# Designs tried in a protein design chat: miniprotein binders against a7ua95r516to809. Part 85

Target 1, 294 residues: a7ua95r516to809
Amino acid sequence: ASLSLLSISDLVPDLQFIFFWMSNAIEILYFIQQKSPAYMQTIELMDDKAGSKESLLSATISANEEAMTILEEVIMYTFQQCVYYITKTLYVVLPGLLDCNPFGTEPSSEQCRRAAGVCVCAVCVMPEAVRRVVSVFQTTSDLLQQYQVHSEIQSQMFAYLFFFTNVSLFNQLIDKGPARGWFQRSRVLQIQASVKILLDWAKGAGHNHLAQKFFAKFCSTVTILASPPQQLSQMSWKALCAEHPSLKPVQLHRILTQYQLMAELGPLPIWQPSSEDEAYIYRTVDLLESFENH
Below, E stands for the ipSAE of ESMFold2; O stands for the ipSAE of OpenDDE; V2 stands for 0.75 times the mean of E and O plus 0.25 times the DockQ between their complexes.

## First folded at step 6 (miniprotein)

Design de41
Fold by ESMFold2-Fast, scan of step 6:
Order: structure tokens, then sequence, then C-alpha cells
Structure de41 (fold): chain B 294 residues (1-294), chain A 80 residues (1-80)
């Protein structure tokens, strides 16, 4: 099989192994943190027969500090490996979300069958491209639950996966959108509907707060592009910046320029940057987002 | 429970003291009984008793820690 056809299912056995060890490392770290104070207190209460107590106490402190550092590094390493493999799979499936049509709805023969002369429709399914992305998130959630990974680590993992997804989708839309026709209103509405399916999944999975935080940039972009020309033409640059604080001046300017072109609003720019932002609308280095969040 | 000998060989013998300390703490925290810890030149030998699963987890944690620290060492486990 081609790398372009890589699915999350192909990685499950390797991910199960890594998740198992990560979960165990977290449990051992908690055990040391829980037992260390009690053990130190026990040493302090020991009969000091002349100098042995302080030597033992010092050695125990140093040893526990080193063990906790080692376990934290193991947890970080296994976390990074999981994220690496999952995001590689996401990167392959995410472009399909920008090209799919969730409104493509004539009942196929597979979805609607006739029974005694009446049409009986089968269960509606989400577009395959969207299902592929949801499958990656769902499989990750299932593995975290199966191996009882601590909730804080689960939140951190989904924070990064949503961050990665947002950056990947935003960069693809901005960089490739004009050539692919993705800035056309009909296509933007399709993208908006597909993104809503992802956000609804995140809400159902208990990650609504993370999804709202980390999808803000892409959601702002899609919201602007989906806006009616009459409404958007009446908004000032300042008003748009206030409604979409996640967008940098160069990003907002690029989006509005593409919108004006696709909507055929006229030859002159409708949206003039504020004097404060004028210097920043040409900073091409800030146009695309970095995958390095920190 | 069974008894196992964990052998660690490294080209940097100065690292063996740190490794020995880490192994003792991890083994104790995992409920493994440390029966003997012995250093011979570039080799550290640790005898532990525990379940096969605990010992396998112990080996993996040790290998991952060594990799994170950038220490080039060989880890072998043998039932004794």
Amino acid sequence: as target 1 above (294 residues)
Amino acid sequence: SMTYEVTIRTDNPEDLELIAVALRILAKAMGLRVEEVRREGDTLRVRISGTPEQVEFFRLIVELWLKVQGIDARVEVREV
C-alpha cells in the first residue's frame, strides 16, 4: 500500500504498545510522588545513631529526584511518539476535508431502497473524507481510554491534535485555496459544514473547550469567507479585527483580498488596514502558521 | 514471581553510578525486589524478582531512559 493510503488502523498495533508503556510510566511517577513524602518522613523519625540519618536522607532525596526526572522524560518521549504517528496520519487525510461535499445528497441506491413501492432510506453517513479524520480522533480517544491514560495527558494530546489540525487546514486553505477554488462561496460553505462535523465530534467527546480554543483561526477564516457580500462590505477593518482576534493582519488582509476577488466586489480595496496594522499586512513570513506552538 | 538478571553494558563507565541509582528506585517503585546490584568495569548487573510483566516494563523504562539521556548502552534480561 501507498503512503497516501495510510490509515490510522495500520498504526493501531504500534500505538497500543506505546500507549501501554506511557500509561505505566505515568502510574509509576504518581506512585513515587505519593510515597516519597511518607518515606522521607519515616527517615526523619528514625533514631539518629550518629550521622547515618542525614546521609540516608540526602541519598534518598537525590535518588527520588533522578527517578522522577527519568519517568517524566519517558512520559514525554512516548507522548511525542504517539503525537508524531497520529499527526502523520492526520496530515494525509486532512486535505480531503477541504475537497469533500457534505451537501452532496441524492439518495443513492445503497442509501434508499424501495419496499412495497415506497422509498425506505438507510441511515445517513458523513462524507468519507470527514469520516477518515473523525476516525483518527476516535481511535486516539479509544486508545487513551483503553489504557486508562490520565485525563490531563488526554487533554494535552487532544490540545495538540486540534492545534495541528487547525494549522494544517489553515495553511492549506491560504496557500492552495486560490488555485483549488476553495475561496468560492459554495466551496467555503461545504468546508464550513465539514468543520462543523469535526467540532460536533469534539463536543460529544468532551473536548468542546479545547476545540473552541484551538480551531479559532480556521473557524474565523471560514466564517469571514462564508459571510454575505452585503454584510462583509459594511464592516470596517477595525470591526473585523475585533471579531477575529486570532488572525494576524497579514492573514486577515490576504483573506479579504481573496474574498473581494471571488465575490467580484470591484477593483479597489474595500477594507483598508488601520494605520497601526499597515506595516504588518506585508509580512509574508507571518502568513502561514508554524507547527511549533511554544 | 521469578528471578531475573538485568545486565547493562556501556562504553562510559562513569554513567554506571547514575544508572544504578535509577534502577534501584524504579525497581522498588514497581514492586520488584532488588536482590543484588553489582558493578564490574563497564557492566552493571542487577538481580530482581517480580512478575514477567513487571520485569519487561522495567526493561523498557530503562531502555527509554537511556535513549533520552543519550547514553549508548546495551540492556539484556535473563531469567536465573
Scores: ipSAE 0.007, ipTM 0.270, lowest interface PAE 9.0, mean pLDDT 76

Design de42
Fold by ESMFold2-Fast, scan of step 6:
Order: sequence, then structure tokens, then C-alpha cells
Structure de42 (fold): chain B 294 residues (1-294), chain A 80 residues (1-80)
Amino acid sequence: as target 1 above (294 residues)
Amino acid sequence: SMTYEVTIRTDNPEDLALIAVALKILAKAMGYRVEEVRREGDTLRVRISGTPEQVEFFREIVELWLKVQGIDARVEVREV
């Protein structure tokens, strides 16, 4: 029989419940933060005996601190639950993004109509694998808007989701890419085009700055792999590191080494770090490995 | 792992309570351990345990968040 895979849509009822409670807790916390100073000032101005005012102030401060602590715990828990379910869904759909072709010859009937009038590109052709990833982000955005979650929390949620996506894609590309042929220029260009669809979505959703920051490592990696080997061989190690500050020296070295092995143009000058460059490469702890080991 | 103190200073102390909540949520979501969050006047101090690289990444994320929100604040990191 046919089994239906769970989609982000299947999680919407549970996510709605969690977002509802998170939004309410945030609103109450914000209200307390905005109104408590004025209320305490009003108590200070009351014409009553000193003992009564001191008791009331002490009780008000204690009640506010307890309420804020409880609200912070509720916000934290609901945020963690939302992130857990959303990233679990992303983890299932993200590998498809590395193995799809946005330059496919047979787009859907609706997409074919658009492609005929416009240059066929990542924006015009959205593969099913990319659409699944975009739908997770769009559903998240819709829920945040539906429950009027404060912009501060919205930004933090997308910062985490973009961070997770970047790390997941980067790890898969580096660890499995050479064996799967993903370092081949044609495949790298397909990956770059697919990622551009995702980045264009983020820009349209008002998250361009977050997307640029948190996808920087993966974007630098595909940019390097899409660069001509001769151009990379002519650059100094210092210049390469300066052009790609989001990459750790060890990560950059691994990417360049694999790229040299995949060179299709025949014998090229092999880039080799100097002894000084080697010290620089291996001196720095790999942040990605540190995160994975925790 | 070493312990670091991340210091956030702002000309608008009213923002510090919201920043504190945001930092706790962000740190937990990203798997960082926050030992303590303390507010004094115009300053918020956050103690975090991790490698130098992890703490530097956390500082970058906090700076980015503040910039996106339009909050005028300075972020400094110091080993404790």
C-alpha cells in the first residue's frame, strides 16, 4: 500500500498550538517590561505610610520577577519545540537540494509557461526538492505572522533555521560530495542555482541580511568550486582567506584540495601551502567539527 | 572549555530585558551553555562556556541580531 510521508503541512496543527502559547507568553512578557516601571513609579508617588509602600513595592517586584522567569521558560520551551520539529522536517528534505537540477528540460506546465516568456534560471524553475525546503520556511513565516510573534523572536528563529540549513548542506557537500560527483562543475552550478532560489525566497520574506550571514559558508564553498582552477592557483593563501572569511583555514584547504583532484582541464599547477601557510591552516580549531561533536 | 564574559552595553537600558530573553532563547536553540545573565545599569553580562571559536560565533550572531533589530549597542568578549 501507499504510505504518505509526513510533510510540514502535517505538523501545522501541532505547530499552531505551540506558536499560540509562545506568542501569548511573549506578549505578556513585553507588556510587563513596558508597564512595570510606570506602575512602580506610581506606587512611589502614593500618599501612604512608609511600611505599606515598601511592602507593596517588594511584593510587586517579586511577583514581576517570578512572572518573567515563568514566561521566559515557556518561551524557551515552545521555541525549542518549534525549532526541533521544523529542523527535523528540514533534515529530511535538504539532501534533495544537493541532488536536484533546476535547469531541468521538462518543467511543470505552470513553470513551463513562465520559462517560455523569461530566461530559464533558478528563479523560473523550482524543482520539487527545492519547493519542499521553501515550503518549510514559508509555513514557518506564515505561522509567525498568523500568531503575531514579535519580530525579535522571528529573526532568532530564522537565524537558527538558516544556521542549521547551512551546516547541514555544508557537511553533506564536503563529506559526501567528492564520492557522489557533487564537486563536478555542472553539479556545483546546479547546487548554486538551487541555493539562489532559497536565498531569493529569504529576501522576499524580509530576511535577506540573516540569509546572507548564515549561508555565507556554504555560498563561499560553491563560489570556490565554480571558480576556474587557474584563477584559484594564482591567488595567495592570504588573499583566498580574505575573500572567504566565513571559511576556517582548515575548511578552505580541504575544499581546495578536493577541487584540485576534480580538475578536468588536465595537469594544472598544484597549489601547495608554504610552511608558514601550513601553520596557519592547522593552528585554528574547526568550529564545524566542534558543533558536530556536541 | 574556558568561560567567557560577553558584555553588551547600550544607551537605551530599556532594551536590555528584551535582549536578555533573546540571548537565552538563541543560546539554547544553538546548543550553547549560558552560565549566567546579569544586568547592571546600561550593561548586560552573559557568561558562556565553550571554545574560543564557539564564543566568537555567538558574539557575531548577537551583533547581527542587534543590527537587524536596529538596537544601538556594543558587544565585547573577555576570557574569565
Scores: ipSAE 0.000, ipTM 0.232, lowest interface PAE 12.7, mean pLDDT 71

Design de43
Fold by ESMFold2-Fast, scan of step 6:
Structure de43 (fold): chain B 294 residues (1-294), chain A 80 residues (1-80)
Amino acid sequence: as target 1 above (294 residues)
Amino acid sequence: SMTYEVTIRTDNPEDLELIAVALRILAKAMGLRVEEVRREGDTLRVRISGTPEYVELFREIVELWLKVQGIDARVEVREV
């Protein structure tokens, strides 16, 4: 249907071809790197006239450099296409992660049967919205394994996917959170639990280091918002900045302002920005994150 | 730039569709223009335009890829 949303399942056939090509380009690149020295030595040992050998060596070096450049372009192109399709799917499913309840939501028996790799019993407590996000990451991991894509490329793929997810979730929470009640303590605790499920998946998949690195901003935000009032009220602005260095002054200020509003707290002097940061809390252009890598 | 016909023949015609998709991706990545792709029985014919040097490199990469995949196929290039 032309009106149906694209799910990760709908994209699997297209992704299979792209991953197939990426894997093959990597293998060919490796093959050329391994064979080039032996082939050039064969040319040098050839029983021929000296002038002919020099010309052939120069041509061979040039051809190998061109082939490697083209293969690197193919790898980059296929990588970018995979990222495009996967992030397009993530963009659709990520908002659901901010509006679900892992504490009381149990998957239907039918959904547990359909997601056999994720759910093993009827008591599995993973919200459908979280399962959709995990399914995108799991399908990506499965395809990378199926086509034996080099581990370094796998790491780059998940680094970008985690970066994209972090930016998307942070921007959604900051921009739409007030209107959707996401800053309410009960909601924040649900978000924290859902994020923990994603981070636990990443750890199980061997990507714990990447997840910790690229989810830092969103995790800092959720950690602050989930803090009990008695604990957070004892922390100064400087202490919060030191503990959450991924947050810009304007972002931290917005988060604390929402926290005060939702917890029905009056303004607390201890959360006043330092004189050094005062100018930066007015940089509203820096409130939302860019999807461009630094 | 010149126009060339790349001909790939295999005893396993079922592989030709995968090969055709593969060649289109590679040609695009190399900046070569694909004019036509035609499948006739055991033969795939791809017409591409580009410099002689890049078309020759394309042929070499295709031959190497087929060998790595374990696909038994013959690759020929001719100017059209």
Scores: ipSAE 0.006, ipTM 0.275, lowest interface PAE 10.3, mean pLDDT 77

Design de44
Fold by ESMFold2-Fast, scan of step 6:
Structure de44 (fold): chain B 294 residues (1-294), chain A 80 residues (1-80)
Amino acid sequence: as target 1 above (294 residues)
Amino acid sequence: SMTYEVTIRTDNPEDLELIAVALRILAKAMGLRVEEVRREGDTLRVRISGTPKLVEFFREIVELWLKVKGIDARVEVREV
């Protein structure tokens, strides 16, 4: 119920206003940068024996610097406001992505087709929860294009949105996942498929590099949780760290500890650290805890 | 600082509201003080306070912005 009230569509009028002003501030900054050299040259060519030319030049430089600083502040403020509204909407819709099933949804007559006399439903359909997340990203892309925002700023905005999404999904999965059953391998495979839909959207939108960079941590986590216990049990701690460089050792240790607790096959087929690996883990945890607390 | 009156005239009066809002933002961002904004038919009058050179930059940037946006309007500035 609260989700419908916080849809991206409800915020579009407010976002349009903010994007409009951000775009205008960027244009004004560009025009000042383009005009500044010509005005400086005009002042330098002035015939002025009273020394007013030096004062005018200094005043013009100061005025341009002040104007550019103010415009940069306006651009930053409007950028932060856009990010705030968009991430607020994302925060509401993201948990649904961890609970949705892109495989084998209940068939409706509309979703079924006939193939050689057999009723065939869509094998993989975009779940409503995934569609809501994609809608937020698509609406953002549409607004950036509508107001002709420079590609550099578009890239910065999506970098932040992907960073936020990655951190939010990772934290929710790690903190709430065990209690919610999200660590069950069947649920992890559903999460993996849903994330692939987001990554495919990002690729289609021209943001593949940013998506690969900023989703790396969450993707590594899902990959580990989807791994067979036998495969994990054959790897040393150092090998596991090398396979997942986007995860801090303490984060990887937490994931594997939770995975072991959730495993159905018992202790022998589950990953277990050697004495050497255990010493390495504890040293790594101590160091990171020291840095985070002090 | 001196006070200037910026006069914007357009054949499409519907654009004046958008122009007024844009001029307020532009003036504020450039450190110019907006004293008054008044609409009279096809004409928008904006009183701003600032240094002569900063007001000159304002006028030129406003003209460029209008040109980029495809708005057909005339910009005049005078000291008051």
Scores: ipSAE 0.006, ipTM 0.264, lowest interface PAE 10.3, mean pLDDT 74

Design de45
Fold by ESMFold2-Fast, scan of step 6:
Structure de45 (fold): chain B 294 residues (1-294), chain A 80 residues (1-80)
Amino acid sequence: as target 1 above (294 residues)
Amino acid sequence: SMTYEVTIRTDNPEDLELIAVALRILAKAMGLRVEEVRREGDTLRVRISGDPYQVEFFREIVELWLKVQGIDARVEVREV
């Protein structure tokens, strides 16, 4: 879709309207729910004028149910629209995170001073690809704060965005990584450094717990691939499963296989699946994660 | 897709109405189908249909939401 090519900044005006209506609908819904019992009690205590009490009670219940249904639909619609546009933007920028080099080339202080304003120096800065991803998260945070969206919805929004990011990065690495050379240890270290920038942002934004939970699979993958051969060879299959519970047997097996190939190591018997897991390592249908809530 | 029962138990039954609304909103936002919602004293039971991994994600979001709200509740998920 053409909208998937827009930067997050281009979407801000549209997102502002959606966040405004989402916040408004949530607040109205909670207000109705808090006040409804008291109002119903008031009707119950009213003088029965020609049997109109039951009609008023019925009409109030019906109106309240209709209002709640409409508000729930508005909240659902606006939340889905926010997620849709934000994740479409993430989809475009996330692959760049796997190809960027956060370590770059850093010139000496003398070279920078000598060349200041007159020559090109390669400076180690946050890669543009990482900055684009961080910008999406920061803009989302800013909009949630600007429109005073309830903290529970803020947490749900970032949980979903982190979930989407984790699944996208994991699937890209597992599916395309071998062909792109992403399993080479030097590339894995670059990926690890880039992901750390995202995790540090999340911690600073107050979402450390969400980031730890929803990035677990991708972080486990990168941690294993970045491990020195000496350290990793001392760990059994059972120990790796215990330390990386977010990984399915087929996923762990694929990761270890790629590690052996890229590290130019021979087969290591210590990474043999348990008899309980053996059947599951052949379930290739379970290799990639799903983006769909079905 | 499979059907699951999400069970919420709390020492403050008055919170169950708010919890029920939050669960419906969260499930709809995640694209999960809510089949039934039942309240039984201190317990809320919600039947949802979806992928096992999406349902596990839903459970984690619900637990996080409860903690953010300061609501003391136990969440359990079981395949029906």
Scores: ipSAE 0.000, ipTM 0.115, lowest interface PAE 15.5, mean pLDDT 75

Design de5
Fold by ESMFold2-Fast, scan of step 6:
Parts: sequence; structure tokens; C-alpha cells
Structure de5 (fold): chain B 294 residues (1-294), chain A 80 residues (1-80)
Amino acid sequence: as target 1 above (294 residues)
Amino acid sequence: SMTYEVTIRTDNPEDLELIAVALRILAKAFGLRVEEVRREGDTLRVRISGTPEQVEFFREIVELWLKVQGIDARVEVREV
């Protein structure tokens, strides 16, 4: 069993087990929180002629706190395990999203069977690579619904998954993009279309706010790379930073440097950093390095 | 403290693992000591130590939790 070939379907039984215990731990925690005050009051109202009431109450409070701590740890552990398995699967399928063509791929028989509405299926163009990513998110949504996990925990899980997806796609695009040809405008437009499919799925699933928030960095990056070189060369560094607030100056500089290198924008590109901009960029790098060493 | 045996019987033995875990946690949360938990077919037997008042409250809490979860099970308590 190769990790690179593992599908989300292969993990469903393990995920079902983890979601089952997470959901039940949450329900037990909630139940104890609701019933403990009444029980403590019952102890306080007991006849204490033997002088044992205060000792019993103290022991019960300590045991109750320990039980709550154990449940909270179980909830956190199961949440982290779900996130771990889901993100591990996402890590394998996400690079395919950067290398697929949603404009020229005719739907496969499997894509037709999965599409909403039989008539719509015949003309629906969803690349297999995008389908694999959507399948991971959909399976997660289905499991959260199946085990009736509270909406706040569901939101936290998708916030993390979208954050992970955003960072993973950004890092893949920046680190491997030049060598893979992903910085070519035609490829960037394909990436933009594929990302739109993910964002549309998130909107349909009720997670539009989270998707807009946590995909901002990658979306800004794709927008820059999809921009005509002439428009980028006419903007000042200050204007570029203002237009892409989700990107840190050092990240924006790296993107533009790679884009300039790949697009062969000519000898005098306008977004070359000034001495003052360079000072700001290096100051930011120094601060980040200081943070990483602590 | 006296020892009591809490007996849970269900037509869905698959629920017994969840019930056993829940009973251990609920017993701890409400100040009771679990001495033994054993499962046999459709039946779960839990031995707990506590006062009669604690054990009666625990029975009520367990019955309520089972009802809230939609689990069809019968709860019996006896002094051992």
C-alpha cells in the first residue's frame, strides 16, 4: 500500500471510527456540563451529620474536573487525527490541481456518474485532479454530517483544511512552478479556473466565508500571475502591496521576481525594489528569522 | 461505601462499547469508582462503589443519557 496512491475512500473506515468517538466525546462532555450543577446541589443538600459531605463534594469536584479534562483531550486528539489523515490525503492530490486543464478535458464516465443531474453531466468539465480534491472535502462534510458534529467544530475543521490547502498550493506553485511551467499565463488561467471550482464547492457547502478568508493568499498569487506583464510593470511597489494585502512584502517580492524571470519582461521592469523597499524587505526577513530561532 | 452492579441490556450489542466508555466517564464525573466492567452478549455489567444516593442518581443519569442518545437499553441496579 503506497501512500502516493492512497485515496480518501481508503481512509473512510478509519475516519468513521475517529469521527464516531469525537462526536460521542463531545456529547458526553456537553451532557456532564448540563447535569453536574444539579448533582453538586444534591450533594450540598444531603444530611451531613457524619461530616463527610464536604469531603464528598471536594472529591466529586476533582473527579468531575478530571473527567472534563480527559474528554477535552480526547476531543482535541480525535480532531487532530482527523485533520492529520485528511491533510495527508490532500497533500497527495493537491499538486494535480496545478497541472490540470479544466478548459479542454471532456468528462469521463465516472465524472458523468458523479455530476449533479444526468443532462448536465454530459457537458460538465471537471478535471480528475480537481474531482479528487473536491472528493476529500465532500467526504469530510459527509462524515461531519453523518456523526452530527457541532457546527462550530465543523467550521474549525474546514478553516484548518482550507488554510492547509492554501499554504500547500502556494508553496507548490512558488517552489516547483518555474520548473513545471506553471508560471506561463495559459497554465495560470487553468489554475485559476480549477481554484474557482473548489471555491464554488465551498460556497455550495455553506463555507463561502471560510474559503474567502483562508484562500486569500493563493488567490492573490494566482491573480498576480494571471495579470498582463504590462499592468504589473506600470504599478509601483506601494500599489502592488496595497492591491494584495493577504501577501507579506517578502512573499510578494518572491512572486514578482519569479514571474519576471519566467515571463522575460524586459531589461527595466518597474517593480524592481527601490533602496527603501529593499530595506523594508530585508528588515522583514530579519524579523522572521529572529522569530524562527526562538 | 457499598458495591453495586449496574446491568445494561440492549437488543443492539454494537452499542455496548459506547455505553461502556460513557458509563466509565459518567461514573468518574459523578464521583463513583468503577471496580469492574464486563460484557457478555447483549449485556454490560459495571460494578461501582458509592453511597446509595450517589448510585441512584447515577442510575437516573445513565437512563437519561441513553434516552438522549436514542439508545434502547434497560438499566438495572443491585447491591452486591
Scores: ipSAE 0.325, ipTM 0.811, lowest interface PAE 3.0, mean pLDDT 79

Design de6 (at its last look DockQ between E and O 0.06; V2 from the best seeds 0.00; counts 0 for: pae E 8.0 > 1.5, placed apart)
Fold by ESMFold2-Fast, scan of step 6:
Structure de6 (fold): chain B 294 residues (1-294), chain A 80 residues (1-80)
Amino acid sequence: as target 1 above (294 residues)
Amino acid sequence: SMTYEVTIRTDNPEDLELIAVALRILAKAMGLRVEEVRREGDTLRVRISGTPELVEFFREIVELWLKVQGIDARVEVREV
């Protein structure tokens, strides 16, 4: 098996090593922050021979700052490594989410194979493709909990993972969707249901606010494409921009164009870009999202 | 400044790598110079240079850090 076929389970030992050192670096950093006032007080109470106390205090402050900087760099490096390996795994499994049918009732093949000799009816309400994505998020959550990583760092990690998932899904839908039929109404409704499973998982894990923030672009796209013609026809370009501020003019224009092409009933309104946005609907360099968070 | 040897003994040798890293960072944060770090089975030996007052504070801080982490280890300091 190639690196692109690695499951999240295959990466757990490497991730455990990285999470171990990240967690410990965070703990050492917080311990130093808490105890630094006592360090300085100890120096201040020392016997000052030959006027060396002030020099020693200055040197200690400098050394403390340097130690904190090293720990911050280690934390940043290990955090980036975790994000890199986890997002690389997500990238492989995410396209399946756009192609699966969450309204299907058949058990997954894996569940059936594990029932050797025992009639275990596992009710599989989640498509295997969605389960693979959820497994990456759940494994990440489990590792953060196992190594008792502070809640602020946990939130930052899920913010990055949701950002990456949003960009990946959005780019795949916009770039490959027309050729794969993903803009057909039946497929859009399937995608919407699959996304809801991910959002429900995030809510259950305590990350609802982060999910709402970082999935905004993909959710806006799916919401527009799933909208009934009667509802969408009542909205002007300006109203759509106001309801979906996460979408750039070129992105909104592409989505509405796809909606018009897939609509089978009646004429749709002409959504004319505002004069301010008119130039930006031709900026193809802005069509796809960057994985660089700036 | 005097040179001291800090000796850490634990029944869990797998903890010694974490302890060694923590000791180096804590010493650096206090402005203490780490001259040598040696691992011998279940024992970690660290040579540091500093004033008696700061080295004693370092020993107390290391013992406190070990307790906070739930690591069962014994800390000894001697002048060399």
Scores: ipSAE 0.238, ipTM 0.758, lowest interface PAE 3.2, mean pLDDT 81
Fold by OpenDDE base, look of step 6:
Structure de6 (fold): chain B 294 residues (1-294), chain A 80 residues (1-80)
Amino acid sequence: as target 1 above (294 residues)
Amino acid sequence: SMTYEVTIRTDNPEDLELIAVALRILAKAMGLRVEEVRREGDTLRVRISGTPELVEFFREIVELWLKVQGIDARVEVREV
């Protein structure tokens, strides 16, 4: 009950605090890493007053190592907290993406309507369910930029968020898709359009490579399901494996089996797994993606 | 943004120059505005401007740095 009310906007104050500390800790860490060698060299160039130099050097090294360790812990902790809060919000909004009809006339966001009357910005024309997901990512991006978080950490953050999103959407589609009718062609096309909007946002935000990489499995699934029966029935198991390398044999087999049922296709020998893959198609443990393997 | 005076006292005045350099570097890294740095005998006074949270963080990091350096110094922060 309480989780359904949690918006990314409600978390902004907490996230701001965490991002502030994370950014500062990163900057200090990089400063120490960059300046410590020069500082050590300066100490080494100082006149050796009776063993004081070695002791000072040792003390300085130890001090820097301790400081760096503490800063790394702070960075790790703050990163984890950010991920926790953001993924919690994503967990709430992601299911709406699968049920979204992007071809429907949903009203533009209230915020854009108030500001510009008829806003034709990409966000205003976005379906509400897609907009909610994009809002989480955009808020994250805005905060990372506002606090000038190092680009590497930004990339890691988005990598994880895209990974989480892919796993969540993929698992929901595979597990609940047949029962919810998400495997129906019309619904698949809606999902495909919604995902395209998200990918277009990621491209516009400079995260195209990460999005393509981490959404590969979900995109492959949607692509297969969106394929016309006439086209897909001409593709062999081997060809499908080659075209969709992100899918495990068990996953591909499950998708094709559900597609066959939905499309009322008889058994297709051409989709029969290879002898090499035959043992793997029964590994149901590998059917759903894990959140731990990132 | 509020203005704070950070006072550092040490029994070893020779460390004050090092402390002053470190404080300037740290303040810059933290995005704090250093308005004034004054040395008065065994005391270093640094006037900084920032948010209360940032200044508190600055204090904590300075204290940690002093501890790590083995410098026995007292850090006091006062709003000015």
Scores: ipSAE 0.017, ipTM 0.366, lowest interface PAE 6.2, mean pLDDT 86
Fold by ESMFold2, look of step 6:
Structure de6 (fold): chain B 294 residues (1-294), chain A 80 residues (1-80)
Amino acid sequence: as target 1 above (294 residues)
Amino acid sequence: SMTYEVTIRTDNPEDLELIAVALRILAKAMGLRVEEVRREGDTLRVRISGTPELVEFFREIVELWLKVQGIDARVEVREV
């Protein structure tokens, strides 16, 4: 509550400006790439009296290269600015996914109930914590479509947003989970349901492949934690690694340690790491994920 | 290189601020030096320095950009 509070709706005017110029830069870069060969060919067919043809070709090539470089820099800069603003709002709302109960009878919001006679918003029928995250994604999607940003750039934007979401949720769960009781089985099942709602939004928005790719680590974690003790205790370390390749050995080890503690299965370790992985299960530097792009 | 004046005329003068920003970005991206940008009512005048061939290419890009944005405007380029 004491952390800086940002709403995506407060950032829309700034994002509109940034998306407008990002889209313009992309269109100009595309135009130069598609039309430049024809222009160069016209110069090459020119009458070359006084040697001006070579000078024109050299100057034109140099100007095109500089223009493409600057446009690429504008595109990267505007993309990074969008990511900065959007992830700042995501950082504020993502922890709520770990605390919410999607199975409860909690009201969506008073504004949505009062507007029910006019319009029922699909976001408002979700648990409030999930709705806040979806609102960030949906607003981003709406802006990208409004400004007709190239589909490849839209995919790169959501790839990063899903990556950020996965890292944030995974790190929060691993780091704060013991103190918050998030490793309790009933809580894990609630988290699993909330993630399912988020993945369903991503599928409906046309980003299913990106969500499957970039949520794998968090989903694997929740899948392991949601497993019944009888089922999980019968699985070998090797089998768990094979089913959950997104988890590093130190991460899998920590997850299983917390599982055993919260399921009260005694102090003797149930899962024995392979000899190859034994060297890595205590590498604490590898426990939390980096927010740097991969 | 030579100095050219690009004149943009539109029936919707509220678009001229957007056009002025776009022309600065486009010119910078293409290596054209923008010397001056001046607005006179429904007319925008932009003075640029570059080769004749790059300025003609710039004009084609500006006209395409205007069409993509749905902005109804006339673009004129003259040597000054």
Scores: ipSAE 0.013, ipTM 0.339, lowest interface PAE 8.0, mean pLDDT 79
ESMFold2 (binder alone), look of step 6: mean pLDDT 87; pTM 0.847

